VHH binders against Putative pumilio homolog 16 (APUM16). Designs and how they scored, part 1

Every score and structure here is a prediction.

Target 1, 332 residues: Putative pumilio homolog 16 (APUM16), of Arabidopsis thaliana (Mouse-ear cress) (q9fie9)
Amino acid sequence: MANNNSFSMSTMFNTIQEILNEEPLTVPSPPSRGGYSLFHIRKAEMDIQRIFNFMTGSEDLKDDISVLDTGTLMWMASLMTSDCDYFMVITTNKNGSKTLQKLMGMSDDMDVFFFEAIMRLFIHVMTDKYASYVTIQGMRVFQQDKRELMYDQILRYACFLAGDQYGCIALNEIITDLDDPYYRDQLLDIVANNALLLSNDAYGNFVVQHVLKLRDSRCTRNIADKLCGYCVELSFKKYGSYIVERLLEAGDVPMATVVLDLLACKTEMLIRLARSEYGNFVVCKALELTNEILTADLFYGLVNRLMPYRHLLHRSPRSKIATILDSMSVPN
Positions, changes and structure headers below are counted from each chain's first letter, unless a header gives other numbers; antibody chains aren't numbered by Kabat.
ipSAE, averaged over its two directions, is called F for ESMFold2-Fast, E for ESMFold2 and O for OpenDDE. V2 adds 0.75 times the mean of E and O to 0.25 times the DockQ between the complexes of E and O.
Where letters were taken out, [cut] stands.
The coordinates of atoms that the task and the answers printed are left out; those that the model quotes come from them. Centres of patches stay.

## First folded at step 1 (VHH)

Design a01 (framework vhh_6fv0_2)
Fold by ESMFold2-Fast, scan of step 1:
Order: C-alpha cells, then structure tokens, then sequence
Structure a01 (fold): chain B 332 residues (1-332), chain A 126 residues (1-126)
C-alpha cells in the first residue's frame, strides 16, 4: 500500500458516491437558438470534471466498477463521449485508457457510445500511444457488426497508420489479433503492395518486419516480389537492412530473391556493401544461410565475388565475413 | 551519433556463465529502456530481456527467466546481461538495442528498437 495509491482510491470512491447519490445529468448539445440555465451548464461542467478524476485517477478500477449500476455506467459513457475533447482527454491519458478498456465489453448498449466515439476520432485515437489500445480493445470485445466496421477503417487507413510512430505499433497488434481471413488477407495485401515505400519509412519498416514474422507464405512472397531489384539499395540503409535480413530468413524463395540481387550488382558495389555499417550483416547472413540450406550455387557465387577482396574485408570494422572466407580452401 | 558496442561473449560449457556488456554513447542513456536480443545462425531475431530507463523494472523471455539478469549503470552509460546456467539453446549472436518507446508492451514478439550494436557471439559447446 503506497500513500499515493490510497489517496487515488479514496478520490475514486468519493466520485462514485457522488454519482450514486445524485440524479444523472444529461449533457445535451446546446441549441443554436435559446439557451440553458447557467446553473445546468455549470452542473454539467462539474460532472464531467468528476468523471475525468474518476477515469484518470485509477490504477485498478475493479472494485470501483463493481458498485456502479447500469444506469450510472450508461450516463457516464454518454457524457464522456458527448464531446470529442472529453473522449480524447480520457483516452490519451494512461490511466484513462486502461479504465475505459475495462468498461468496454460490459454492455452492448454502453459499447455503442464508445464505438461511435472511436469511429468519429479514428485517426486521432489510432495515432496516440494510449488511446490506440482503446481501439484494439474494441476489436477484441465489441459485437461482430461493430468489429467489421472497425476493420474497414483499418483497411482504409493502413498505410497512413503504418507511417505513424504509434499507429505502426497499433497496426501490428491488430494484424496479430485479426482472425477473419478476409480482412487479414486484405490488410496483408496492402502492406505487401506498399512494401518498398514502407521499408524506406522510419515507422513503416516495423510493419513490414512484423508481417514477415507471421510466416504467411503468400504475403512473404509478394513482399519479396515488390522488393526484387531493391535489396542492395535497402541493405545500405539501417531499417532496410533489417527487412532484407528477414527476407533471407523467410524461406528458400525470398532468400534466393535477395541473393540474386547481390549477385546481379557490380563487384565494387558488393564489396562496398560488405564493408558498410548495415550491409555487412546482410552479406554475412546471406553467406551463412546459403551454406546451411545447401544452395551451393548461390553460396559459391558470393564466395567467388568476395574472395579476391579478403584483405579489404579484414580491415573493416567487423571481420566476420573475412573469417568465413578464411575457413575455405583458397586455390594457390 | 548513437553508438552501441557489445562485449563479453565467448565459448562456454553447458551450465557455465558469461557477463555481457554494452557501452552506449551519443544519447541520454537514462531516458531509454534497453533490450538484449539474440539471433542463432539458422533462426530469426528473438527478444531476451528489457530494462527500464531507471533500472527499476526488468522483463525476461520465459526460457531465460531465473537464469539471466539484466542491469544497467546509468553513470557509466553501460548495459549488462549476466547469463548463468547456460544451455546449448542459448548459443547466439547477442545484440544490445535501444527501445523506440519509453514503455515496452510486455509481449515477446512486440519489441521495437531504433538502434542496435554489432553484437557479441555466445557459443555453448560440450
């Protein structure tokens, strides 16, 4: 028991008691003409502030949720989704996001409010560190009809999300969780079709890397096809080199695509790649895997191109390639 | 320029111990969670351990839990991995990596890093 935790739990209990002891106040949209009494406006502002304190102050809301009746939960859901700014303040807060995730899936009637708010604010929610997990939770617990509409939004915005620092993480979680083969295959096709663009992107490369880890043969082959001719260029780049390494690991066909690109380039370029900061990992892995998988023609193709430059490779920051070459019998 | 340099790898018998080190430079080390990741020659890259920027929180792959201990010295900009009771399955190239985000998700297949070092080889043979 920490003092801060005790204080937060006390504050949440007091907020719940205040809500239970008062009639729920609906926050209707202000009319374009006429007005509400100042008293009613101030009361609604006080109520939303109490909900903010409740939602954002909790580390564990299990005990607090158990004392709230359905009417109180529906009122809270309605009020916190009545304004885009209210919903975003709650969902972008670490504790608010966690608390909202616990409320989701408890009632279909309540989930309608959360679903509609997520759909209205889809891009804003999906590109925030904490709010994105609210959408992921909805895709896990909402009714099938709502989940399908959310899948359609993911397909629409997949490339945009892949290019965002938080959207790429959320997209990867969704790809992992997505069991529906229609939506999963469509999403994988979008990633594969944009593989060259995404592989060169600061965040999109994480989506390509994640998809390659899924062991989906069709998608992996499509990615290899889209990156064919670009494997050397990508291997000079930090994130591009990681993707090329994963293609080498992904099976015989993707491996052959990478190695054939290496063999197609000029010898000067191959040596420059082998000595580069990121490309040395690619060349080393290509040698190791072609030797192991018994692709002798590809292995010896690489060895024949690298062997005359063994002395330069020994003077590189990393000598692992040179060590592999030295282990082979050199003709006199 | 961000730099990560691993050391401490080598050949060890099953049941033996090794201590890996990673020297970091070019960024405020204490602001970033750090990873240890590994790759065996015929296998993909796998997450091993994470430590928070403060060093207060540590996370481990299930197969290494109880055998490996991650730690850091923020004054020296150095990350460590103490490996005990080493098994043949632990043989791999070990990499030090910087977390892309301030908080790790807790999933073994959901690790994201923006920089990694050249690695240090760990060989376990009888």
Amino acid sequence: as target 1 above (332 residues)
Amino acid sequence: QVQLQESGGGLVQPGGSLRLSCAASGFTFSDYAMYWVRQAPEKGLEWVSTISGSGDSTYYKDSVKGRFTVSRDNAKNTLYLQMNSLKPEDAAQYYCARDLYDFWSGYEDSYYFDYRGQGTQVTVSS
Scores: ipSAE 0.000, ipTM 0.318, lowest interface PAE 12.1, mean pLDDT 80

Design a02 (framework vhh_7pa5_2)
Fold by ESMFold2-Fast, scan of step 1:
Structure a02 (fold): chain B 332 residues (1-332), chain A 126 residues (1-126)
Amino acid sequence: as target 1 above (332 residues)
Amino acid sequence: QVQLVESGGGMVQPGGSLRLSCAASGFTFSSYAMSWVRRAPGKGPEWVSTISGSGGSTSYADSVKGRFTISRDNAKNTLYLQMNSLKPEDTALYYCAKDEYYDSSGYYEPTEFDYWGQGTQVTVSS
């Protein structure tokens, strides 16, 4: 049967991709109702080019940004955020991102401009390699009211960000940095509640793995509960197998959840898993860990199921399981 | 410039066999799950099978499970579908499809493909 988890995640990601495709105009237009002459438009464009050159240039041109007066900083912040295209050109540039991060937190009045621009372009910023760090910096240095609104956006888009190449990296850094227990716990709950979908995703699995490394007992248990009944299915998949291995390493209760799934499946499926490209690592780790932490019932349950097929396991390219079976204690 | 070129289609009697091939170029073949999708006359596309980028994980539609085998040769950038015990209801234009997601698992049924080939016709009739 086809796994319907890919449909839910793909549908979610496609919806957000439609939003991302609605990008700002390449050249920002002045307000349609604004009283701008061609002279004023040209002047503003020349000024923004100066800002682009300053922001995206080498550090040699930016000796110490802190020596700039407040009026100059406010003018720069206002102009850089005057439209979405200006802001995105700066934030998606490696040097521009770094320079903008240095400007953030210097003035609460100036931070209003950056905050509003980030909020308008939240998904675009969070899914770019360099621009995502601008948002992360805002979460570190902005006033609490602004940080909380940014946290709300992270909660809203957490699953989409988890499935994005750069968004998953940014989300993991936010999870690590987030010290507000309310927002941290909500974010961990979102990851846990969506653990099955995320574990089947090329990037979302990194978020589940990162969360499991935190060894937050409540969250790990919730992830184990959500993956209960699916551990065998996941273990046939490259990224699913990585998650299942981390659950095995996460303590007695998550380990037991995985091993009980293995013991509950049909013998033919367990042997197929033990001989598969990714599942062999899961079965091997289950044997090693149940033996090491002296969970005799689980260890011997696995051994008794696998031992009759020792010869097939030994002849497989992934024969480490056969070696483990032969080297470990095996009562009748 | 992604290019997918299918071949191996033809006419067979019920119970016969065919092997489809898809030559891929313009992307890192081993980094993407690949799928076979078919379109029967007067119907929408139906997913048939998926294989992971590494080739280790495969998934099949219930209608073809046990009869069809998907495989790939990453050294040759080629995808295959071995079709056994063919039935009249297998008659369709078969497309090679590149998965939207980089290095996807191949164990799930994808909802979106960023590129499809031109297709190869399979006709099962007596």
Scores: ipSAE 0.000, ipTM 0.103, lowest interface PAE 19.7, mean pLDDT 77

Design a03 (framework vhh_7uia_1)
Fold by ESMFold2-Fast, scan of step 1:
Formats: C-alpha cells, structure tokens, sequence
Structure a03 (fold): chain B 332 residues (1-332), chain A 126 residues (1-126)
C-alpha cells in the first residue's frame, strides 16, 4: 500500500477537491453597495464585449489607464467581476491579467470588487499561469485588512499550492515578497514542517529549494532537522537529491546533518548511492565541501568508507567520486 | 527589454569542436538558471544542459555528458556551451533559454523556460 507521505498527500488532495466541488462557478451575488454598482451589473450583457476587448487587447490601449475617472474605474471593476466565469476568462488571459494588475491598487473602493472575486475563486486563480499574478499583485497593493485575509488563505492552502505547477511559482513569489514577520514565519514553518513530503513532490521541492535559498537560519535548521534520517533516501531520488545538495551548501550545520546521515548508513547503501544516477552528485558534493571547509573527521569518514570501492566507482558512468579518491591515494 | 542572442553555430566535421555563446541583456544574469535546448529536424525539443543561478551547479543530458561543458561569464552577461567530440546526432538548432526560478524542481518543457533566444544552427557532417 501507499506509504505515510503518499497517504497524507492523498488525504489532503481529497479534502481540497471536496472544497473546490463545494464552490461551483456561479454568478456571485451583487455587491452590498447600492446605486451604480447594481446598475453596472445589470449592463454586463450589453457592455461585456467592450470590456473584454479593452482588457485582452494590446498594451498600447492601456498607457493612459491612470487618467480614467473614478466612476469609469468603478464601472469597469463592477462589470468584470459581475460573473465568476467572465472574471476567470479575463484573468487567465495573458493581456487580461496584465491589464487587471494595472487597475489594482488605484482605488480602495474599486479593489473591493477585485478582492471579493479573487477570494471566491482563490484556488482557481492561484493555480493558473497568468491569473496567479493577479493575486500576487493584490498582496502587493491592497489595503492591510485585505492582504491579511489573503495571507490566511495562503497559509490554509500552502501545501496544496506547493504541489501545483503554477501554485508553487506563485507561492515562492509570495514568500520572497512577504515582509510581515508573522505570516512569513508561519509560511516558512509550514514549508519546514512538510519538508519531507514537499521534497519528494515534483513541484513542492521547488518551494523547499526556494526557502533554502533565502538563507533564513532558523528555517534552514528546521528543514535540516525534519530531513534528518532521510537524506540518503532522498538522495536516490531526482528531486530529493537537489534538496540534499542545497542543504550541503546551506552552511556548516545543515551540511553536517547530511554528511552524518551518509556516515550512519550501511557501506553497501553508501556505495549504491555513490554509483546512483542522482546520489553520485550528493556524495561528490559532500566530499568537496567537507574537504574545502576542512572538516577532517567528516571528510576522512567519507573517504575511508568509499576508498575500498574506488575501482568499482571508476566503472560508474556518471560518478566523479573516483577522481577525488584518486587524488587522496598513495602509491601502495 | 530583455534579450537572448546566440552565436557560434556552423558546419563542423564529426569529432570536431564548437563553442556557442549566448549574450543576455535586460536582467541580472546570476539571478536565473540558464539552459541550452536543441531541436533536430523533425524532432521535439531536447534539453541539453543547465547551469544554476550563480553558476555553482551544472547538469547535462546523458548523451552529451563528458563532451559538452556549460559555463558563464557574469562580467560579460554571457552563457557558453563548449562542444567537443561532435557527432552527426548533435545536428540541431541550439537555443539559449532562461529558467524560471529553478529548473530542477519541475519538468523542463515549454512551461519551464520563460524566455528563449532565436537559435543557432549546428550541423555535424562529413
């Protein structure tokens, strides 16, 4: 049967799918604001083509968007957010996404329409190549109260987004941009707490790698702690090996965590790792870094375990380890 | 405006060598992973080699490992591909590509690279 990580991810996926199925794409209720907002929504069928052509047209049509009066901006915002399907058609279009990003932040009253549409369609927007940048823009330009509600949604769905091909890119942008220490630290803690699952995921490993590049000492140590005991297992896998290589490069403490895992495993497993498609890069880097920073016990610990198998390592088509070992050998 | 411009392609005999260059402008070169991707006539795009942001790590497709070397010159904003022991099977248009964030974390396909050069033709023929 499925391992614990696979079972956990499957359960999370089912929960998210259940949530998405409970939020069908339907025309949202009119905004609580009266007057012209309701008038604009009633005109959606009449004006939809004009707004669509403007939003999805060439960039030259948007040069003077900042000179539009408040009434025109409110009309546009109300009309384009009047229907969830229409909003998604605009936001998933490359030009539509770019144009919408320019309209955001111009007026707090207008931003209410964009915020409500984004929140209603949050997962759909965050997992689309172009629409995800609309949410990122909202987190940059909206008022603090709206940004905090968006951060709450990011925290809720962080692992799901990390596992998505576009969600992981958006999540990494958000992590980089996030200046609020409360939300930043919570996001980093979620990534670290789920580091083993994410490191084995096709897209989630990107989030772990991005977080390691931030060189946040606390988070990097937490990731190393969570991956302790699993560094050898991860190093046999394509994406896991990339994470382990980044830990080796992240400083003395994470490097020691990886190297100690290598030294704790059985010799047969270490030799298999050194000869494997991905693990050979990990073992090679461990040797190079422990030699470079003069951690003699760790370096010679690795050399002593690998040296008896030097000739076997020479026969491995991908391994550069034998070359390092040869430089340490004496005529005997 | 950002731009990737490849040069150095040409006709070479089997066993020969050739160095491709890609000059980039409009972005900080060392902030991005960079790659070489090739397309032989009538075939799909094939990833050839990548270099990480900052230039610390290099990766190669198995068929070119030991024959090709990817490198950067950050001062010149230039990516290189040194090709040696060229084979007829290496005949292709070679593209310089900028990686989105980290190429090691997802499939390299069309969604991996956000900007491409115009390509440079390499023909290996006797």
Amino acid sequence: as target 1 above (332 residues)
Amino acid sequence: QLQLVETGGGLVKPGGSLRLSCVVSGFTFSDYAMAWVRQAPGKELEWVSSISSGGSYTYYEDSVKGRFTISTDNAKNTLYLQMSSLKPEDTAVYYCARGGYDEYSYDWGETYFDYWGQGTQVTVSS
Scores: ipSAE 0.000, ipTM 0.103, lowest interface PAE 19.9, mean pLDDT 77

Design a04 (framework vhh_7nfr_2)
Fold by ESMFold2-Fast, scan of step 1:
Structure a04 (fold): chain B 332 residues (1-332), chain A 127 residues (1-127)
Amino acid sequence: as target 1 above (332 residues)
Amino acid sequence: QVQLQESGGGLVQPGGSLRLSCAASGFTFSSYWMSWVRQAPGEGREWVSSISGSGGSTYYADSVKGRFTIARDNVKNTLYLLMDSLKSDDTAVYYCAKEGDYYGSGSYWDEYGMDVWGQGTQVTVSS
């Protein structure tokens, strides 16, 4: 049965890990200059070193890039992108990344060099702390045809990027910036389809949380549907509990999905959850929001289940649950 | 070695004022969002306020908006919370918290976006 844009995260991680097992870049290698005289070789080597020093130098020592002529910009772009190792050393350097971002968008002809270099090294660039912002800048300033090819790569690697420490940050910036409804909807669908795996991941949970903050009704409901039946299990876990709390805040339908999972579990499990280090915040929020929204059947369903164990909940010093339950008790 | 140390708490009367401080070390202070989070006895954690690395952006919980001011001194690596018109409901342990390294914009005013917490400083508002 046909799944569009579907690899399991495990399959994707295995494929990408094979790519990333290439030899790491440790020393910049100047491009080949074979066939030139000694004079021309020396000048080329000096030009490469000059560009490297300029690109990676401190902000206080840089010339105003905006006054550079087209010939100088084309020369710089061509030289910087002539070798993959050289380009990566510049883009993974904090100052080099910032300077490159300033050069991008200044000339369409120059942008061709940067685009082609980024596309050759896409995964390496997107999973680096500083280089990932070079790709984000390209998606903001390049022409439409180049941006669409970059969007295609984001869709292809979305799950892997969501699980990476720097890729998840870059992916969230891209999700925020993405104004094309075709690519945006596909990207949101990929996140929703993988919501259970991502919610349990150290970095992927930030992507799910970010998407829920967008308040996209379709995507939020799709995430709720994928997490239905798992809300109690997730609520015992640090990252899973954060997602469940955001679903409770995301509107009536996602809130009901969470609360119905709480009501469907055994009383012993619900009490254990209410007393747990992460689950107590979920149960407390469920009570507060169902009471606030006046969803009486859901609120009283939770109250009736928890009330007989009020004394045990008072022995959980970091929970508001007992206080809420006590406010409902009027002796006759 | 990342360290956060809060100070300035104490006993004050309703309507009083306090200034909390948090001394930070072991990281580039000016590069991170910083937050104040509080916890009253027997209650869950409540986010209070957040400030961007530059100090250019500040956010406040509705319960403290207009009464509290968050500030920072990036030269001294110190975070502040200036608390005016204190109420009994403000009684809590106040924690200084540093933004995590791995999440982008929009997480800094949520307590769950913070990855390093101090020891806390007790604020008691009582007559």
Scores: ipSAE 0.000, ipTM 0.149, lowest interface PAE 14.4, mean pLDDT 78

Design a05 (framework vhh_7zox_3)
Fold by ESMFold2-Fast, scan of step 1:
Structure a05 (fold): chain B 332 residues (1-332), chain A 124 residues (1-124)
Amino acid sequence: as target 1 above (332 residues)
Amino acid sequence: DVQLVESGGGLVQPGGSLRLSCVASGFTFSDYAMGWVRQAPGKGLEWVSDIYSGGSTGYADSVKGRFAISRDNAKNTLYLQMNRLKPEDTAVYYCAAGSEYDYDWTDESYYDYAGQGTQVTVSS
């Protein structure tokens, strides 16, 4: 990576410890039966500790947000984003993330502060379980000019995010939500161009699977083209086999790409695949789908190569391959 | 330094019993499918029985109900209990190890390792 990490883990740790060790600020009660609510607090009296307690507190306090005056909202947004550590402490907290999402989209002036903070901390926000939803919300509610700059960052970091435990989840949500064909097509092209590496990755495989579930014909064909020659190798692997099964289900052209890889490999390798932990599901699905759509050349190509070894194929407890082959046998 | 060492063969009368053992070393035994294959004089390799890493077993029709395969992963040892032996069971018995992807026990190219074999003779 060319980008330096601008966020200090030591600074974040110290800020979190300071906030956690401070007593919550309490608003004085008036002489009547009630306490002060946040929409009666003067902007000048708000500080980061009070904002942190409000943002990360119970759901009941969040109903006050819609009635807060513009000055108070602007003060809160400004102070929360005045330091990278303040923003990260709030956004990585489950309640803080949820509350921040409610504040976003309420005011264009306020959104400037949130947008700038997200852009400064893009990778850190996108790779956190709770903070990533803040970025997703921004892409839904910010003005078009800001959303386009955020799309540019997604394109820039797509492969890195796909390989991250939380980044891959956020990326999949963004792919689903992205209706602009220019940015959507570029993002899908990045996934397709990196399909081989991502299909072998513990998290990236979820992105490839998600994209295939969209049934985007162009992207699916591009993924099939990039995986051509590797379908047998992938089918021996847990995540790779899931991707190959998706390609078999994705229509005639991707299915043919997979089946042609099976037919191009050595018979020894095909039999090993048919009897393997994950590959047996791929071979079984290839037989079922080629038989279903009546592609006789592909179906009988597979049958003719597997049939001499059908006695060995009976041994896989999860395989239906032997049953399919037995149904093709004729009496003497 | 991979080794498979068979033992327990010998001369036995028809109807008798033998227990073959195969001690493995030099690889992670628990990850491999293990099998027994036999070769009668002047004949090709014949698959007898196998056992997968998960414990599921297979048997040739000629030995079903008479032979029992088992494994002890703690001892890196494969066993074949042979009961009601027939003259037709006379052969050299080989222990073989294959990855779970290599299942054609009748072709030596489909398994990773094989032992030197142990002679079983069923005769009076």
Scores: ipSAE 0.000, ipTM 0.143, lowest interface PAE 16.3, mean pLDDT 79

Design a06 (framework vhh_8h63_2)
Fold by ESMFold2-Fast, scan of step 1:
Structure a06 (fold): chain B 332 residues (1-332), chain A 123 residues (1-123)
Amino acid sequence: as target 1 above (332 residues)
Amino acid sequence: ELQLVESGGGLVQAGGSLTVSCAASGFTFSDYAMGWSRQAPGKERELVAGITSGGSTYYADTVKGRFTISRDNAKNTLYLQMNSLKPEDTAMYYCAADSEYDYEWSGTDYEYWGQGTQVTVSG
C-alpha cells in the first residue's frame, strides 16, 4: 500500500522516534498465551513496512538521512536485513537500491549488516538490475576484509554471472573497478579460460568484448590462444566479428592467430567470409593491419588467396577489400 | 566413395540452348565446391564455370554472359545452362568437385572428376 504521508521527512522522523521510544511490555513474570511472541511479530511487521516506505520513497529524504544518529541507522539496518525477503524487496526496488547505496559506507558497524545480507543472497543480488548496484557499492566502500570476501564470491560465480542478462553488466563494472592485481588477474584468467564458451553466449560475449577493451596484453594473448581455430566461425557472427576485430588490433601475436586461421580455412569459406555482412570487416582489417605492420608473408598470403576472386569482391556491398586488391594490380 | 555422373549432353544447332546436369553421390554435396570443365579434341581441359558451397560463381571469359552454373543441394545436382551455343563450345564437359575449398581457380585443380558428357554444336 502506498502511504504518501509515510514518505515525508517529518513523518519519517516522527515514525523513527516513535519506534525507538516504544516501551516494551512491563508485565514481567507470566507470559499470557500468545502475548509477547505475537506482539513482537506484529510490531516487527509494522516496523519493516515503515522502513520499506522510507527506503522506497522520495529523493527528498537524502538530506535528513545524514543527521540520523548511528544508533538509529544501525537499528534500521538490523531490521531491514533481518529477513532475506525484506532485504530483496528493498534492494530490487529502484529507489530502495539507491537509498541503500547512500547508507553504505557511513558506519563500519552498519556495513556488517549489509555485507552479511549481500553474502547470504549473493547470486540473487548480482542477477537483479537494481540490487546488483548495491553489491558494486559494497565493493567500493566496505573495509578491505569484506571486499576480499566479495571478490572471492565473484571469482567463484564469474562464468554464471557472465551468462546472465544483469550479471554480465555487473561483472563488467566490477572488472573495470577492480584495482587489486591478485583478484583482477584471477578474474581475467577465468574470462580468458572460458573465452570460447563466452564468445558464443548471448551475454558472455559482452564480457569478452569488455575485457579486450582493457588492452591487457597477457589476458588478450590468452583469449587469442583459446579462440585459435574458431576465428573464422566467430567472424560470421555480429558480436563474434567484433571480438575477432579486437584481436586483430591487439598486437602481433593475437593478429597472427586470427590471420593464420583465415589462411588455414578453405578458399570457399574465406571468400564467403570476405563477402559476408560482418566477416568482410574482419578480412579487410586483416589486410590493412598485415600491410601496415609489414608482415609480408601474412599480407601476401591473404592477397594470393583473395586476388583470383577479386571480381566477386567488387560486387560485395561496402567492402574495401576489392580496393586494397586493386592497389596491388600490376600494369599490363 | 565419391561419384559424379554427368548427363544431358547431345547435338544442338548453333544459337541453341542446352542444360547439362551432374548427379553427386557418396559425399555431402552441400559441403563441396563444384565446377564444369570442358575438353575439345586436341586441346587441354578448360575450367568454364565454378560454384562454391555458398553459391558464389566463377565464369571463364569465353562463356561469360552465355552460361549459368547453379546447384540444387536438396537433389545433390549441379547444372550448367548453356545459351547462345557456338561451334567452338563443342567439347566433352566434365563435372568436378573439391572437398578442400583451398583451390585457386585453374582448369585442372579439382580433386574429383566425372567421366564427362559430350556436347556437339553444329552449323
Scores: ipSAE 0.000, ipTM 0.088, lowest interface PAE 22.4, mean pLDDT 78

Design a07 (framework vhh_7pa5_2)
Fold by ESMFold2-Fast, scan of step 1:
Structure a07 (fold): chain B 332 residues (1-332), chain A 126 residues (1-126)
Amino acid sequence: as target 1 above (332 residues)
Amino acid sequence: QVQLVESGGGMVQPGGSLRLSCAASGFTFDDYAMSWVRRAPGKGPEWVSTISWSGGSTSYADSVKGRFTISRDNAKNTLYLQMNSLKPEDTALYYCAKGSDYEYGSWDSSTYFDYWGQGTQVTVSS
């Protein structure tokens, strides 16, 4: 998008004041509206262009915005949200998004216009890099009734957003910010219920990783349950291995789920995993954590299956597993 | 009142290209996301691609990503699908689909599309 950083703040402010102080064409006779309506159409086109210039110009708009009166702000909000195209051109522009975020929360009456526009364009706003921040800001500053309606939309579209390159980023921000336990738990349940699909998705895996970092025990156990039987397959993949490592770190139950998958697979597969580019980190972490947490049956289960192949593990580029085996004694 | 008319299908060799068009009428075209959905013989519908109301955002099924390009001309109320590097598995009846009022859902759910056109046949064979 075009970014007009050469436009000065004083010029923008004066332009807005000039628009507001312009006198409309006086209609001399009641029946005729042709000339009057044409004047208003052209004035509106000029006003839209001036608003675009103001919203998408310099990043240093803080001081000038604070000087604008309530009537001016209401007029600007109404005009910017009068058409879907106007709103999206402003919100998808980096400076326009930033300026709009500063206007939000200044007046409940003004926020109605922004809320209605966001709700009307929800998917389009949420899947754009800059416009998504406008929705996130609304969730932070709007009144509770509007925020709850926005939360409902997030729940409705959570899986779609998780699969989008910008939607997944916005969804992760919302997950971090969402303090309402009802909506937070529902959103976490949606992620957990779709954990297998998302863990194998180009963008959805980042949502699963982010949720696991929250250390919510119920959600993490639910994710582990959905990934049970698939931990070995995921561990061969770059981002899948990261998810499995986080499950190992997340507590006794998720750790046991991963380790039991490792123990359930064929020995040939386990050795292949231990020697693989990403899987070696999973096997290494499983050994370290089962020993540290004193889950002796799981630790020695892994040791006993890996030990006969120690010579192959030493010859691999990833010899840390072999070093662990060498440094630890098998009691019997 | 709502009408979607697809065109541009035909027979093409593997590796070839086709451009599909969808002429929309009976609704405010630039207020809605638009999608392409295909149905191969003996299979269920498969979502192919979606474009936002403004054209600013697009998404694609993994099977077509990098090969197909969705676009729209809001002044002409027309949706397009540029199909490059066509494969035999792309053989299907292609449908133009109108999204609901910003309630776009899963690609595997027909309930999230208000109306599907008659379709245009694409056959990829040597």
Scores: ipSAE 0.000, ipTM 0.106, lowest interface PAE 20.8, mean pLDDT 77

Design a08 (framework vhh_6fv0_2)
Fold by ESMFold2-Fast, scan of step 1:
Order: C-alpha cells, then sequence, then structure tokens
Structure a08 (fold): chain B 332 residues (1-332), chain A 124 residues (1-124)
C-alpha cells in the first residue's frame, strides 16, 4: 500500500526493518579485550549473573532496593548497561522491567546509564511487551534534556511503532502522557498524516482510535481530511467502522466528511452498507446525528437515498435504520 | 464455520403444498436474518423470502405473497418455508441462505452463505 509519507519517513522504515532483521540478541560472554585476565572474566560473569537473579527475581528480592547504598546502585546500573544484550535480558523480563522502572529517577547520575542504553536499543526496547515500559518510565522521570531526546526518537519512529503489536500500546500511553505542546502536536500530526494507512493496519487502527478519543479538534479534523473518500470502504470493516463512528461523533466538520462520503457513493453500495454487520451502525449513527444536530440537508439526503429501499433495510439484523425511516414515511 | 442443510423438497402437483426445513449450525442463528432463495433450470438465483432474527418481520417475493410462509425456531436453529398453492413456475432448487452484508441476486446482489439446496418439482 502506498501512503503520502515523506521520503525521510519511508527511508526510516527501511532502516528500522534492517535493524529488526538483526540476529536475536543473546547474553554475550564478557569480552576478552586488552588486559583482561581469566580471573577478571570469571568475576564479571559471576557479577552479571547475580544482578540478573536480583533484577528478575520475585517481589521479595525487590523490597531490598530501597535500602541499597548509592555505590551498589551505581555498580549495578553500570554493569547492567555495559553490554546491550545484558540490558535487553533484564528489560524484556517482566520482573526485570518492573525493577528497572523503580531504579529510574532515583539519581541523575544513574539515569545517564539507563538513558544511553535505551537510546542505543530504542527500536528493540519499544517493540517488546515489557521493555517498552522502561522507555515510558524514562520519559516520565528523566531530566528534561533526556526526555526531549527520547521524544525526538518517538517522532522519528512513530508510524513504525503504530504498526507493531507492542509498539502501538506503548505509543498510545506516550500520546496520553505527553503534555509538551510541541512534541504532542507533532506526534498527533504524524498519526493524522498516516491515518489511512494506520486505519487499515492490524495494530495502527488502535492508535487512530486512541487519538480520536482524546477529542483534539485539530487532529480529528486532519484525520477526517485524510479519510475523506474512504469512509464507505472503512465502514464495511470492524475497526474501520469504529473509526468512522468516532468521526461522526467528533463535531460538525468530521461528521459532514463521513456523511458526504455516504451521499457520494452509489445507491447499491449505500444499501449494502446499511444492511452490513458493521456499516449498519455507521448509517444509523449518521441518520441520528444529522437529525439531532438539525443538519437538514444531510439528514434528508440520507433519507431520500434510503427510503426507496426501506423493505430491504427491515431485513438487516437489529435494524434501527428502518425504524427511523418509518417515522418519515406514509404507511403503505 | 457456517453450515446450512435444507430438506423437504419433492414432487408435487400444481395447487399442492410442501414444507421446507433448514438446519443451521456454526453461527449464532438467533442473531441473523435468514433467507430462502431458489434457482430454476437455466435461470439465475431468485430471492423468495426473508425472516428477521427474532421472527417479527417477514418479506416475500411478489409472486409468492399469500402462498408462502417463512418461519423460524431459534431454540432448534431451524428455518422453515411453508409453500401452498404451488405453481409450475415455482419449480426450482431451493436454498437456505444467510450473510453479513445481506444481498440477493434479483437486485444484482448475492448471498454470503448457502446450503446445498433441496429440489422442488411441480408437474401434473
Amino acid sequence: as target 1 above (332 residues)
Amino acid sequence: QVQLQESGGGLVQPGGSLRLSCAASGFTFSSYYMYWVRQAPEKGLEWVSTISSGGSYTYYKDSVKGRFTVSRDNAKNTLYLQMNSLKPEDAAQYYCATGEDYSWYDSGEYYTYRGQGTQVTVSS
């Protein structure tokens, strides 16, 4: 599917695919580089194993974190982030992710280690079920300079993350939490600009639905503009119909965009939509809202298109459309 | 997987009666509109009758109005078509049908799911 993405965004998607196609990360043996003796190698392997056991252990072990001295915490942070694979082993573990989130924000010196590791492994962290919450926590507790660099990475990878099974969940939490107007507006603009692609995506549709729930007028109007001409096609689909229903509820301009798409399609298509499993809810809502808001031209435009086929509409499951039309027609 | 199994067809003289049945499985029968459609030799599919999910609304092709009665038993997942005063032009393969987008052939539409059909022959 070709979308109206910038050349830079398309280039970034190709780069991300290359990153994700790397060999799966494994815990490396400590590197035997310059001056390391067998004694030092064995000690480092023992130390990281102890940290893994502590970080990924049960809640009982994590109660002790509040009493650990600064030197021990610095040592742990340094060793955990000394290798990308060590960090990923900890962050992709449910308990390890939770424990790391508790360590974040405790000191700026320690946060430097976590921030640098997150930035090196950004895509891998953001597309993992547990590790993504480590990045979200960093965006909440790190100093502003680090948070802004993380926001820049979210903007860079937003469309890719929206299409990922875990990335879309993390992206939605970031969208909810993000109160900086510059980064928030840029992120909402990226979602809106890609609304057609995302609305048809297995995971991206959840991001479009989420931003519509925010009731941001500018973003909602931009989404309506990008979906103009496609509202009928989307309304036949389960999640596409949910998006179209949200547009109908979102104010005069988004509602008009949807209704004008309905009025522009062929009568046979409109009747099929009105009788379909998901589309009947869209047509019903369009009738109810155009009547309620007193947009007479749009309401009667729909009534006039549907009325000759009232007998077919009675055949639809849970057809409220026929009931609305019956209130406007003379008994036969 | 939606399955529809028709029965009750046969040979009848003009003016006679037949009752068709359709056993449905693989979907929530009580939530769907059901249809009877037929195909006569060398002709396209024709919609015959529709019944709403709860049975409150029934619709018929003009040529069968007053002669055919559609009904359903949601507890048994079964659809029925009572055919009275049968005419030679009613001779056809009769199909039980359902679908999410609710289409039929005499308007340029189609049915999503149909059974194997049951043959109705009317001759003297």
Scores: ipSAE 0.000, ipTM 0.087, lowest interface PAE 22.7, mean pLDDT 79

